# Designs tried in a protein design chat: VH-VL binders against o04291r164to392. Part 50

Target 1, 229 residues: o04291r164to392
Amino acid sequence: DANNPAGLLSIAEEALAEFLSKATGTAVDWVQMIGMKPGPDSIGIVAISRNCSGIAARACGLVSLEPMKVAEILKDRPSWLRDCRSVDTLSVIPAGNGGTIELIYTQMYAPTTLAAARDFWTLRYSTCLEDGSYVVCERSLTSATGGPTGPPSSNFVRAEMKPSGFLIRPCDGGGSILHIVDHVDLDAWSVPEVMRPLYESSKILAQKMTVAALRHVRQIAQETSGEVQ
Key: E = the ipSAE of ESMFold2; O = the ipSAE of OpenDDE; V2 = 0.75 times the mean of E and O plus 0.25 times the DockQ between their complexes.

## First folded at step 24 (VH-VL; framework fv_regdanvimab)

Design Y04 (at its last look DockQ between E and O 0.45; V2 from the best seeds 0.66)
Fold by ESMFold2, look of step 24:
Structure Y04 (fold): chain C 229 residues (1-229), chain A 121 residues (1-121), chain B 110 residues (1-110)
Amino acid sequence: as target 1 above (229 residues)
Amino acid sequence: QITLKESGPTLVKPTQTLTLTCSFSGFSLSYPGYSVGWIRQPPGKALEWLALIDWDDDKYYSTSLKTRLTISKDTSKNQVVLTMTNMDPVDTATYYCARIYSDYYDWFDPWGQGTTVTVSS
Amino acid sequence: ELVLTQPPSVSAAPGQKVTISCSGSSSNIGKNYVSWYQQLPGTAPKLLIYDRNKRPSGIPDRFSGSKSGTSATLGITGLQTGDEADYYCGTWDYSLDAVVFGGGTELTVL
């Protein structure tokens, strides 16, 4: 019934296509984030959305870890995302193409006592592309997308993750190029005006999530390199 | 309701230092999302941006005036202070403070009513 | 001289349409949107248009904005005598790391 693999794979492939159009294209109206400049010691290139549905951020940077290791680290959201309370994988379905589909319930801490914490019910799709890149993309399952109904959202506001994720390209000579897209709708209209930027600012999203992920992977890479010095 | 009000001397002498205070209510710089900036307008002339300070204490200054400007904040008092050194009669202007959305630094809303500063000689 | 260039003045009769241009460069309008401000005589400026073509609450839909390349345009239809004001464009310049305003445009309703 609810876990039809062909239907879930269809949702996963559409999420992948939409994620890639954001990560490497112009599906979102990207603006360079102010205060983040490229340079020899920069973490990477960071852009934020302007005038789009919800809020989005994108980052691209070099990481001295191979793609599978980067993916392993980033799939463990509680290890790097400060506001992530829990990530519960409720179902794991092998895709017929060697990838995997996960049905995930995520709870977030609220950044303020003045608004309810958000939760997410998502499909996460991991696969390897023909060019050797590894991708992990994710999107909310809703009545509009199809797929199984998620857990009840008691004491949480159900937020929407639009197609988001990680594209991890191997580099000749080692390491990876990491592309990150976060695209969410946190239901900012339900939040008091003084706190609303925490839920509707693309720059704050970038700082709390997108840049945090890139910084975390780079820190782990440096710790590994430091052991041989 | 969000309000900002400029205060400070209305008359200064050449070479003196001008100190202006922006006092605001209805929002805070202890939370992410906003900054406060200063803009001036000489009589009959265009708007000129001077400086801004963000909630996280990042600061930006007009390139041509940077060596004369210092901006600071006291978040507990909801105040932002601008200091401008070596005043000259050409600095006679109305000085405004405004709230600015920090994502893009181009949404100045609302503005204070302004304070007119005359530099005599 | 100025980073953003506006015509110094424009005029039109009541009920007519007027446009005000704002010309910039690849380091400002080419990379970002433009905000527009109205300054009525003897008052502080107020935000009129943000995020290319969005209006704050209370701004009538006869005010509109657009952007193409490194140029932006404010449109005002159904001109009223109360629209006589100075109009400024503003944005962030990524080369200067600074806010830049245009020189202003004085609108006269004849």
Scores: ipSAE 0.709, ipTM 0.855, lowest interface PAE 1.0, mean pLDDT 90
Fold by OpenDDE, look of step 24:
Structure Y04 (fold): chain C 229 residues (1-229), chain A 121 residues (1-121), chain B 110 residues (1-110)
Amino acid sequence: as target 1 above (229 residues)
Amino acid sequence: QITLKESGPTLVKPTQTLTLTCSFSGFSLSYPGYSVGWIRQPPGKALEWLALIDWDDDKYYSTSLKTRLTISKDTSKNQVVLTMTNMDPVDTATYYCARIYSDYYDWFDPWGQGTTVTVSS
Amino acid sequence: ELVLTQPPSVSAAPGQKVTISCSGSSSNIGKNYVSWYQQLPGTAPKLLIYDRNKRPSGIPDRFSGSKSGTSATLGITGLQTGDEADYYCGTWDYSLDAVVFGGGTELTVL
């Protein structure tokens, strides 16, 4: 419930912990992303193994922007995520540590006309870590999490976002090192078989979302500084 | 329905290049998530993976045969072509193409009927 | 040369249960699911089990798949004469960056 800040904070902290363990650790079984072409944007890209649920992609890259700027850019998903239809922040709750909790409803475009579009009801937690890093992590609020119920939508299929987000660390000499984790369950089995790859491919997720984010930030950085990323 | 069919020469001389074509229907490599692979089976022997190509034109080859193999796709024709150079009698086998419906390339379904290629002088 | 190891043959009487093992390593079965294929004499392989324990349409529930650690097992209950075939396991190997198959198991129905 939005009226339970302590509960939301607890969820946020759990999300943060899990996200961090994914971003730089081995909390999930990361494996080489099969079928990913090598390139500057593909360096460090990994996918979740079959031992884990959902589809996930992780990327790491340098960006010539300060952490907060990177965070601001990436928080605006509609600006860089093609499939993002809308992002509505229903609640903003200050966390005691200077962080911010947002309850967010996200609508996505359907990648095909043969399937219902997906939406998300998520808690987004933004906070600065002791080492100067900025983190934006996000996860779905479900009955299992004990969070508030999101808006109903008959036109969308509710997808699940597992702890995902951005870890933005300041880099010596300027700029940031960006860790991106996208981990979702898009309920692939609810779509026609021919379209399931669109919903159950970490590679597709990486291309459409994870790498897209990184590219966008780098593009903005380049435009701002005039430097080639 | 989804079908794959292998075509090409059934007899090849040693040192010649084998070119096989996999023609498929019911799916397209223009759609993300699909791949096509080649597998061969010598008479009385086990299955041996050769190569695969995905919708994004990523290619993988058997390590032992990599220098001899080239895989390509023509999305507009729904075809995948495999070339294998310097054929030897040991390469005599039934060659299959099959769809990969997995991001992890862990299964093939369905399979073509296969085409038997004999390498002989 | 084979990365996945299967018993060369198994046999049982009709109606009985048989299991076929597939042994791999941490770089393949340890990180990926194993698919199973049935190959009847003179025919192309047919997918039996994929994505852990899923069956394609038309595959009866007599066929099942399981995985533990770096090994996988195909189970066949209610064995029928028509089940006499070669069975192969397969998966992706992350170390080799390759699809790998087992050596195959010949199932004989007594």
Scores: ipSAE 0.761, ipTM 0.892, lowest interface PAE 0.9, mean pLDDT 93
ESMFold2 (binder alone), look of step 24: mean pLDDT 92; pTM 0.943

Design Y05 (at its last look DockQ between E and O 0.61; V2 from the best seeds 0.69)
Fold by OpenDDE, look of step 24:
Structure Y05 (fold): chain C 229 residues (1-229), chain A 121 residues (1-121), chain B 110 residues (1-110)
Amino acid sequence: as target 1 above (229 residues)
Amino acid sequence: QITLKESGPTLVKPTQTLTLTCSFSGFSLSYPGYSVGWIRQPPGKALEWLALIDWDDDKYYSTSLKTRLTISKDTSKNQVVLTMTNMDPVDTATYYCARIYSDYYDWFDPWGQGTTVTVSS
Amino acid sequence: ELVLTQPPSVSAAPGQKVTISCSGSSSNIGKNYVSWYQQLPGTAPKLLIYDNKKRPSGIPDRFSGSKSGTSATLGITGLQTGDEADYYCGTWDYSLDAVVFGGGTELTVL
């Protein structure tokens, strides 16, 4: 219920904890991604998941931007995520600790004409940590998690976002260390078998979303600084 | 439903180049997530991986045979081609192609039935 | 040249349990999941186990896989005459950037 800020905060805190455990820990069985192509995208550490629910990817890299700027850039998913159709913020709730909770409805384009597009109903929690890091974490609101239900849509298949997000740590000397975790369940079983790899590949997720995010931020950083990467 | 079939010459002379074609159905390398690999097996010997190619055209080769191997794909024909230069009698083996549906290229399923290639003068 | 080590042969009577070991290193089994293949005489290999312990559809549960450290084990319970075959372990080696297989184990049903 949107009228239950305490409940939403609880969900947010849980999401944060789980996200952090993925971003810098081993809550997910992270393994090195094989076959990264040379180029800017090869800069940094990219890992993909094994033996987890859904698919997950993690990336870590340096960005020559301040944490808040990085967060602003990445929050605008339609600007860098090709498959993102729309992001609607239905509610904004102060968390009481300086953080912000957003209830967000996201529509994605279908990666293939043979499958229905996916949408997400998520809680996004943005907060600053004690160490000066800025975190934006996000997870689906489901019956299991509680909270308000999202808008129904007959034209979309509701996918699930597991605790995902960005951990942005300030660096000594300027810039940020960016940790990105994408963890989703795209309901691959509703897709024709031949297309399932597209929905079940952490590598694809890494390429399309996780690395894309990192690339975009770095591009913006480069444009801002005039530096050549 | 998913099938792979190896084709090519069954007899090659030493120093000649072997060209094998893997024709497959039930999946496509035009769609992300799939890969095709080649494995050979000399008579009475163990499996030896040769090369693989994925949907993104990433290619990997056996280190010991890298200089002799070239792998390519024709997505429109659902074919993967492997060439191996400077063939030697020691290269006599059954050659298999197999599908990979793994982000880590750590397993093959299914396998073709294999084609036996004999290198002899 | 073989990166993974298997016993050359194992044998047991019908109905018994057998185990086949696969020993690797930190760059392969230590980092990646292991797959197992059954190769019946005169046939192509067939995937038996993937992701250390998962069975593809059609593979009976009397086949099992496990991994510990840099070693993997294939277990076969209720051994049948039809299980007589060669068994191979395989995985990706991050040091070599290559798929690697074991030397194979010949299983004989007594």
Scores: ipSAE 0.803, ipTM 0.906, lowest interface PAE 0.8, mean pLDDT 94
Fold by ESMFold2, look of step 24:
Structure Y05 (fold): chain C 229 residues (1-229), chain A 121 residues (1-121), chain B 110 residues (1-110)
Amino acid sequence: as target 1 above (229 residues)
Amino acid sequence: QITLKESGPTLVKPTQTLTLTCSFSGFSLSYPGYSVGWIRQPPGKALEWLALIDWDDDKYYSTSLKTRLTISKDTSKNQVVLTMTNMDPVDTATYYCARIYSDYYDWFDPWGQGTTVTVSS
Amino acid sequence: ELVLTQPPSVSAAPGQKVTISCSGSSSNIGKNYVSWYQQLPGTAPKLLIYDNKKRPSGIPDRFSGSKSGTSATLGITGLQTGDEADYYCGTWDYSLDAVVFGGGTELTVL
């Protein structure tokens, strides 16, 4: 409750554990996304959720960039997420364990004029694991989690990000294996019924966010390898 | 209330082309989330899926009938049209259209009442 | 040829339980969820179960579903004479890129 606030590091470590169980495990019931078959020209493996709270999507693919470069690109959400209007990092807190905690306010454009735009108040935790993997995970801060109160949600509907993020593992000879999980609750019930699928479809979430991120990083990798230095 | 209704000829001669229209209300294919599909059932026999068309115009067809089927939509009229060429008496069946959830294409709700098509000389 | 296999018929007395199986493969039931439909005589099919075990509004809890591996099961308890119908399972097959239905099971209440 509000009288027993969780430390930010405790929130961050729980978010990391939940994210990892989704990224490499079965914490979400994943089904293969139709139309995204593995193959020589595929971007990777894409799955969407069934029967979970909110909606979720997962992707796994190879990227010919080093893990830190991939993390740098993906942290810059406006550069790849079409609907992202702004990302404000309001606090940066060193975690005594070598990681970094950020408190982030994100505003999104609305995909339709019939519903209010969403915003997010989140904790983002970045850390390097002992095996050389880099992790960036993120989750909303709410009264249930504890932590600082975010900016007021004037003219926005406050959405919830459940533990989500990027697991970026180095490959022998360079490059990375990128795992992405997006898990959100966009408050679909505040949207007129005719438009609700834009806010409650795991397939649409995958197309707009998860696949977009993977495509963006892969495109930059191609441009970097093909450019004259 | 979401409803679908099938319409078209009830009697077709062998070799002719069948055109069926699914008219629906309570949802739209101009918005993401749903698709419409066609299923048939010969008298006393099992259900056989024929085709579906999604809100984003993705289309899928039964493997065995693919060369004879064309599915299209008119989003402004809330209609989906199925065309089946070279009809044969074995194609005599009740034809249903149904709404399908687009994320997975694996459950159908609701169904139309069906229209019976007889193929006879 | 049928991709999903169901018994052609089952029967039981009023008040009893009946179970209807649906056997598939790793490309369909093994990768995706199963839906079940009831078709009363002379009527269109009606959704009974989606997402393996969820019931639409208005379906009583004596109808249940489950999935294990590449097989799914529809259970009907407290059998009533009004349950006499054909029952179909359905899902998506990722190898065929197609919806597949079982051959149907005729339930007789004696």
Scores: ipSAE 0.628, ipTM 0.822, lowest interface PAE 1.4, mean pLDDT 90
ESMFold2 (binder alone), look of step 24: mean pLDDT 93; pTM 0.951

Design Y06 (at its last read DockQ between E and O 0.67; V2 from the best seeds 0.76)
Fold by OpenDDE, fold request of step 25:
Structure Y06 (fold): chain C 229 residues (1-229), chain A 121 residues (1-121), chain B 110 residues (1-110)
Amino acid sequence: as target 1 above (229 residues)
Amino acid sequence: QITLKESGPTLVKPTQTLTLTCSFSGFSLSYPGYSVGWIRQPPGKALEWLALIDWDDDTYYSTSLKTRLTISKDTSKNQVVLTMTNMDPVDTATYYCARIYSDYYDWFDPWGQGTTVTVSS
Amino acid sequence: ELVLTQPPSVSAAPGQKVTISCSGSSSNIGKNYVSWYQQLPGTAPKLLIYDKNKRPSGIPDRFSGSKSGTSATLGITGLQTGDEADYYCGTWDYSLDAVVFGGGTELTVL
């Protein structure tokens, strides 16, 4: 059975471990993104990497929302990610201990008319950690990782999501510390050279996706509480 | 093919303002990920970075020359303009513009041929 | 004023190997990769190495780059008379928020 819970849980746990390593800075060589300096008016700490497969960005910031609310907001990717066309959850599997595994098919808009749009077939794992943190991590399912085969990609180019997601830690007195990691391989080689930065720039990824997520959560927090974030 | 070419006056008097234009082809600053920088080199001296501008209108300047420098872009013309005020004979140099295709602004390729600017009375 | 330090000159005979060092600090080479440029007499600089050890198209594999800590090295094997030029290292400095170059190294082929 391609949807064997035990097998999927193993994949999920591996994704979680790798994601946490990235989120805490122990994996992937992170460097501060130029132009995004921390300060009173900054949204947080943003870093990128060029010493990894594909492109990767990381952000960390404070948000005035509880972890579960933050997770709910960010899971609705089409609501804040401009280039997200659709997200279809094909399966939902209880992982035990309150964790949930979702098999997700995501379609993106093409950032340029000169290249085919990318899609993703991923496993998303949501779970609460012992320290009260909530984690949502996600990675592509491939022949190498195992798991069920995704939908056909006839009109898309299948891209790969490396272990990515968000770690949401509760803060004393309310609110959360949000860590976001986006790590993808968008298969840039088939794209015209002049447009390749859209597919191979970690900085652009950070701006379009990672920082966008953080800004969106802060905006929602501000709207909810009426406070300046 | 990507090319850049510097243009402007080759002779400037002291205290006057220098305006240089970098015209380029093969890429556009309307596309994310590209930047253009200016570097100068006095005769027999080392390279000195002056400024850069990227696709998102972010600008960076040499700390020592920041008050004298302004960099801007005209995307429709594929041009970047550098202005340097209060020119002095010490500013005599070959001025280059070059493309940056890096998230880290850590390399230039390709370079223009450069234009020699002499500051003299 | 110069943030990166290079030897002012190096020399070797044709066919030999030479290395050019570039010394920086934790705010530049310590955090970033180094690029290397060749400048032939009377010409504009040409990129040789970027992202520590990558070569642009057209640059022969005789040219190589390496990095360790806060220093970088350009290696040139099979030295040719045509390699006689000035060589510069460069990178981004996060403390200065600026591009920085070395003082340049004059390579003489004996």
Scores: ipSAE 0.885, ipTM 0.937, lowest interface PAE 0.5, mean pLDDT 95
Fold by ESMFold2, fold request of step 25:
Structure Y06 (fold): chain C 229 residues (1-229), chain A 121 residues (1-121), chain B 110 residues (1-110)
Amino acid sequence: as target 1 above (229 residues)
Amino acid sequence: QITLKESGPTLVKPTQTLTLTCSFSGFSLSYPGYSVGWIRQPPGKALEWLALIDWDDDTYYSTSLKTRLTISKDTSKNQVVLTMTNMDPVDTATYYCARIYSDYYDWFDPWGQGTTVTVSS
Amino acid sequence: ELVLTQPPSVSAAPGQKVTISCSGSSSNIGKNYVSWYQQLPGTAPKLLIYDKNKRPSGIPDRFSGSKSGTSATLGITGLQTGDEADYYCGTWDYSLDAVVFGGGTELTVL
C-alpha cells in the first residue's frame, strides 16, 4: 500500500541522487569503450562498467533538439530499443514538486531460445532541475525498496534495473547535451555459460541500449532540424 | 574445459611467410563475448602481443609489426590463423594463442601451450 | 623504453610478502585496470589477477592486485618455493589501440 505520493517520491529522489552520481561522477568504475572511433561520425563518449554490481554503460553526446523533445523520444522505449516487447504504464501520478512518477512494467524479447525473456517492474521519475536540465530516471521496485508489488513474471525472469536514466542539459545556442546511464542486473546465472556474455557484458549492454538510444535521438534530430554539434 | 592449441611449422627460413593456426574448444567466436589473440616470446625475453580478432570481426595489430601481420578466423572450424610475412632470425620465439574477454581486451585466459618457431637458414 | 615498466627481479624468503610494481601512463593504467600473469619455467603464462582484484578459479587469495593512478601492484603473501616464476602485467593502451605487456619480473624465493 506504498502507493502514497510521499513514499514513492522518497524512492524517486534516492534514485535521482544515485543516477546523477553515476552520470556525472565516479560512482561506477567507468572505462572507455573500445571500438568507438573518433571523427565527424562520432556519436559521443561511451563508457562501460568494470567491477560493479550488475553491468552498466554510460554515454554523453550532443543532440540538436530541446531537452523536452529528447525526453519525449527516449521515454518511448519500443521505438528505439530493439529487444523491447512492451511497455505498460500502470500509474502516472504528480510528485508534488512539479515532477511525474510512473510505475512501469516492461517485457523484453529473449536474444536466445535457451533462456527465458526478462521483464522489469520500475518506477520512472521525470523532473526539471533548477539549471533548466531535464531528468528522467528509473529503477526497479522490489520488496527492499518498498512500493507496490508488480505484475507476476510467469515465463519471464524478473531483472533488476538499478538507478538509470537520462540527464538532458540545454546548450547555449540551442540543442542539448545528453547523458545516458543504463545499469542492470539481468540474472546471467540462469543462462548457459557459452551465452552468458549476452547477459553479463557491459559492452554488449552499451551496444544494445545506451548507444542505440543516443544514435536514435541524433538520427531524429538530423531528420527534423539542422545540426549544431 | 576451454583449450587452445597452436600448430604450424617449427622451422622457417628467412624471408618466408609463417602461418600459425590456433584451434580451440569450449567456446566459440560465433557468439559475443570473446576474442582470440597471439602473443610471442623470444628465448629468454618478455611477452610481446601481436594481434587479436574479435567475435564481431574487429581486428587489432601490434603497431610495430602491423605491416607484416594478418589475423583471420574460421568460426565453423573454431580456428584463428596468424600470418606473418618476411620472417627474420630475430622472430625466433615461442608463439602462443589465448582467449581474451572482449569488453576490455586486457585479460587472457586460457593460453595455449605455445609452439616454438625457429627462423634459420 | 617499454610502455609498462616492471622491476627486472625481486626476491624474498618463504613465508614473507613480496610486491611487484607495474608503472604505466594515463593512456593505459590510468584509464583501466591491469592483469597479472605467472609464468613458471618452461610453461605458458597463467592468469593470476584481472579486473580490479579478481582471481580465476584455483588462484589462492594470497595473490592480490591493486592500482593507484598510473601504477599497479601485485602482492604475494605467504611466499612458497612454488611461486618462483616470471610475472607479467598487461593491459590495453588507448593511444596505441593495442595490448601492452610489462617487461617481466623474475621472483626468486630464497
Scores: ipSAE 0.709, ipTM 0.858, lowest interface PAE 1.1, mean pLDDT 91
ESMFold2, look of step 24: ipSAE 0.680; ipTM 0.845
ESMFold2 (binder alone), look of step 24: mean pLDDT 92; pTM 0.943
OpenDDE, look of step 24: ipSAE 0.841; ipTM 0.919
ESMFold2, fold request of step 25: ipSAE 0.666, 0.674; ipTM 0.841, 0.841
ESMFold2 (binder alone), fold request of step 25: mean pLDDT 92, 91, 92; pTM 0.944, 0.942, 0.940
OpenDDE, fold request of step 25: ipSAE 0.861, 0.884; ipTM 0.924, 0.935
ESMFold2, last read: ipSAE 0.706, 0.708, 0.700; ipTM 0.859, 0.856, 0.856
ESMFold2 (binder alone), last read: mean pLDDT 92, 92, 92; pTM 0.943, 0.946, 0.946
OpenDDE, last read: ipSAE 0.872, 0.883, 0.866; ipTM 0.931, 0.935, 0.929

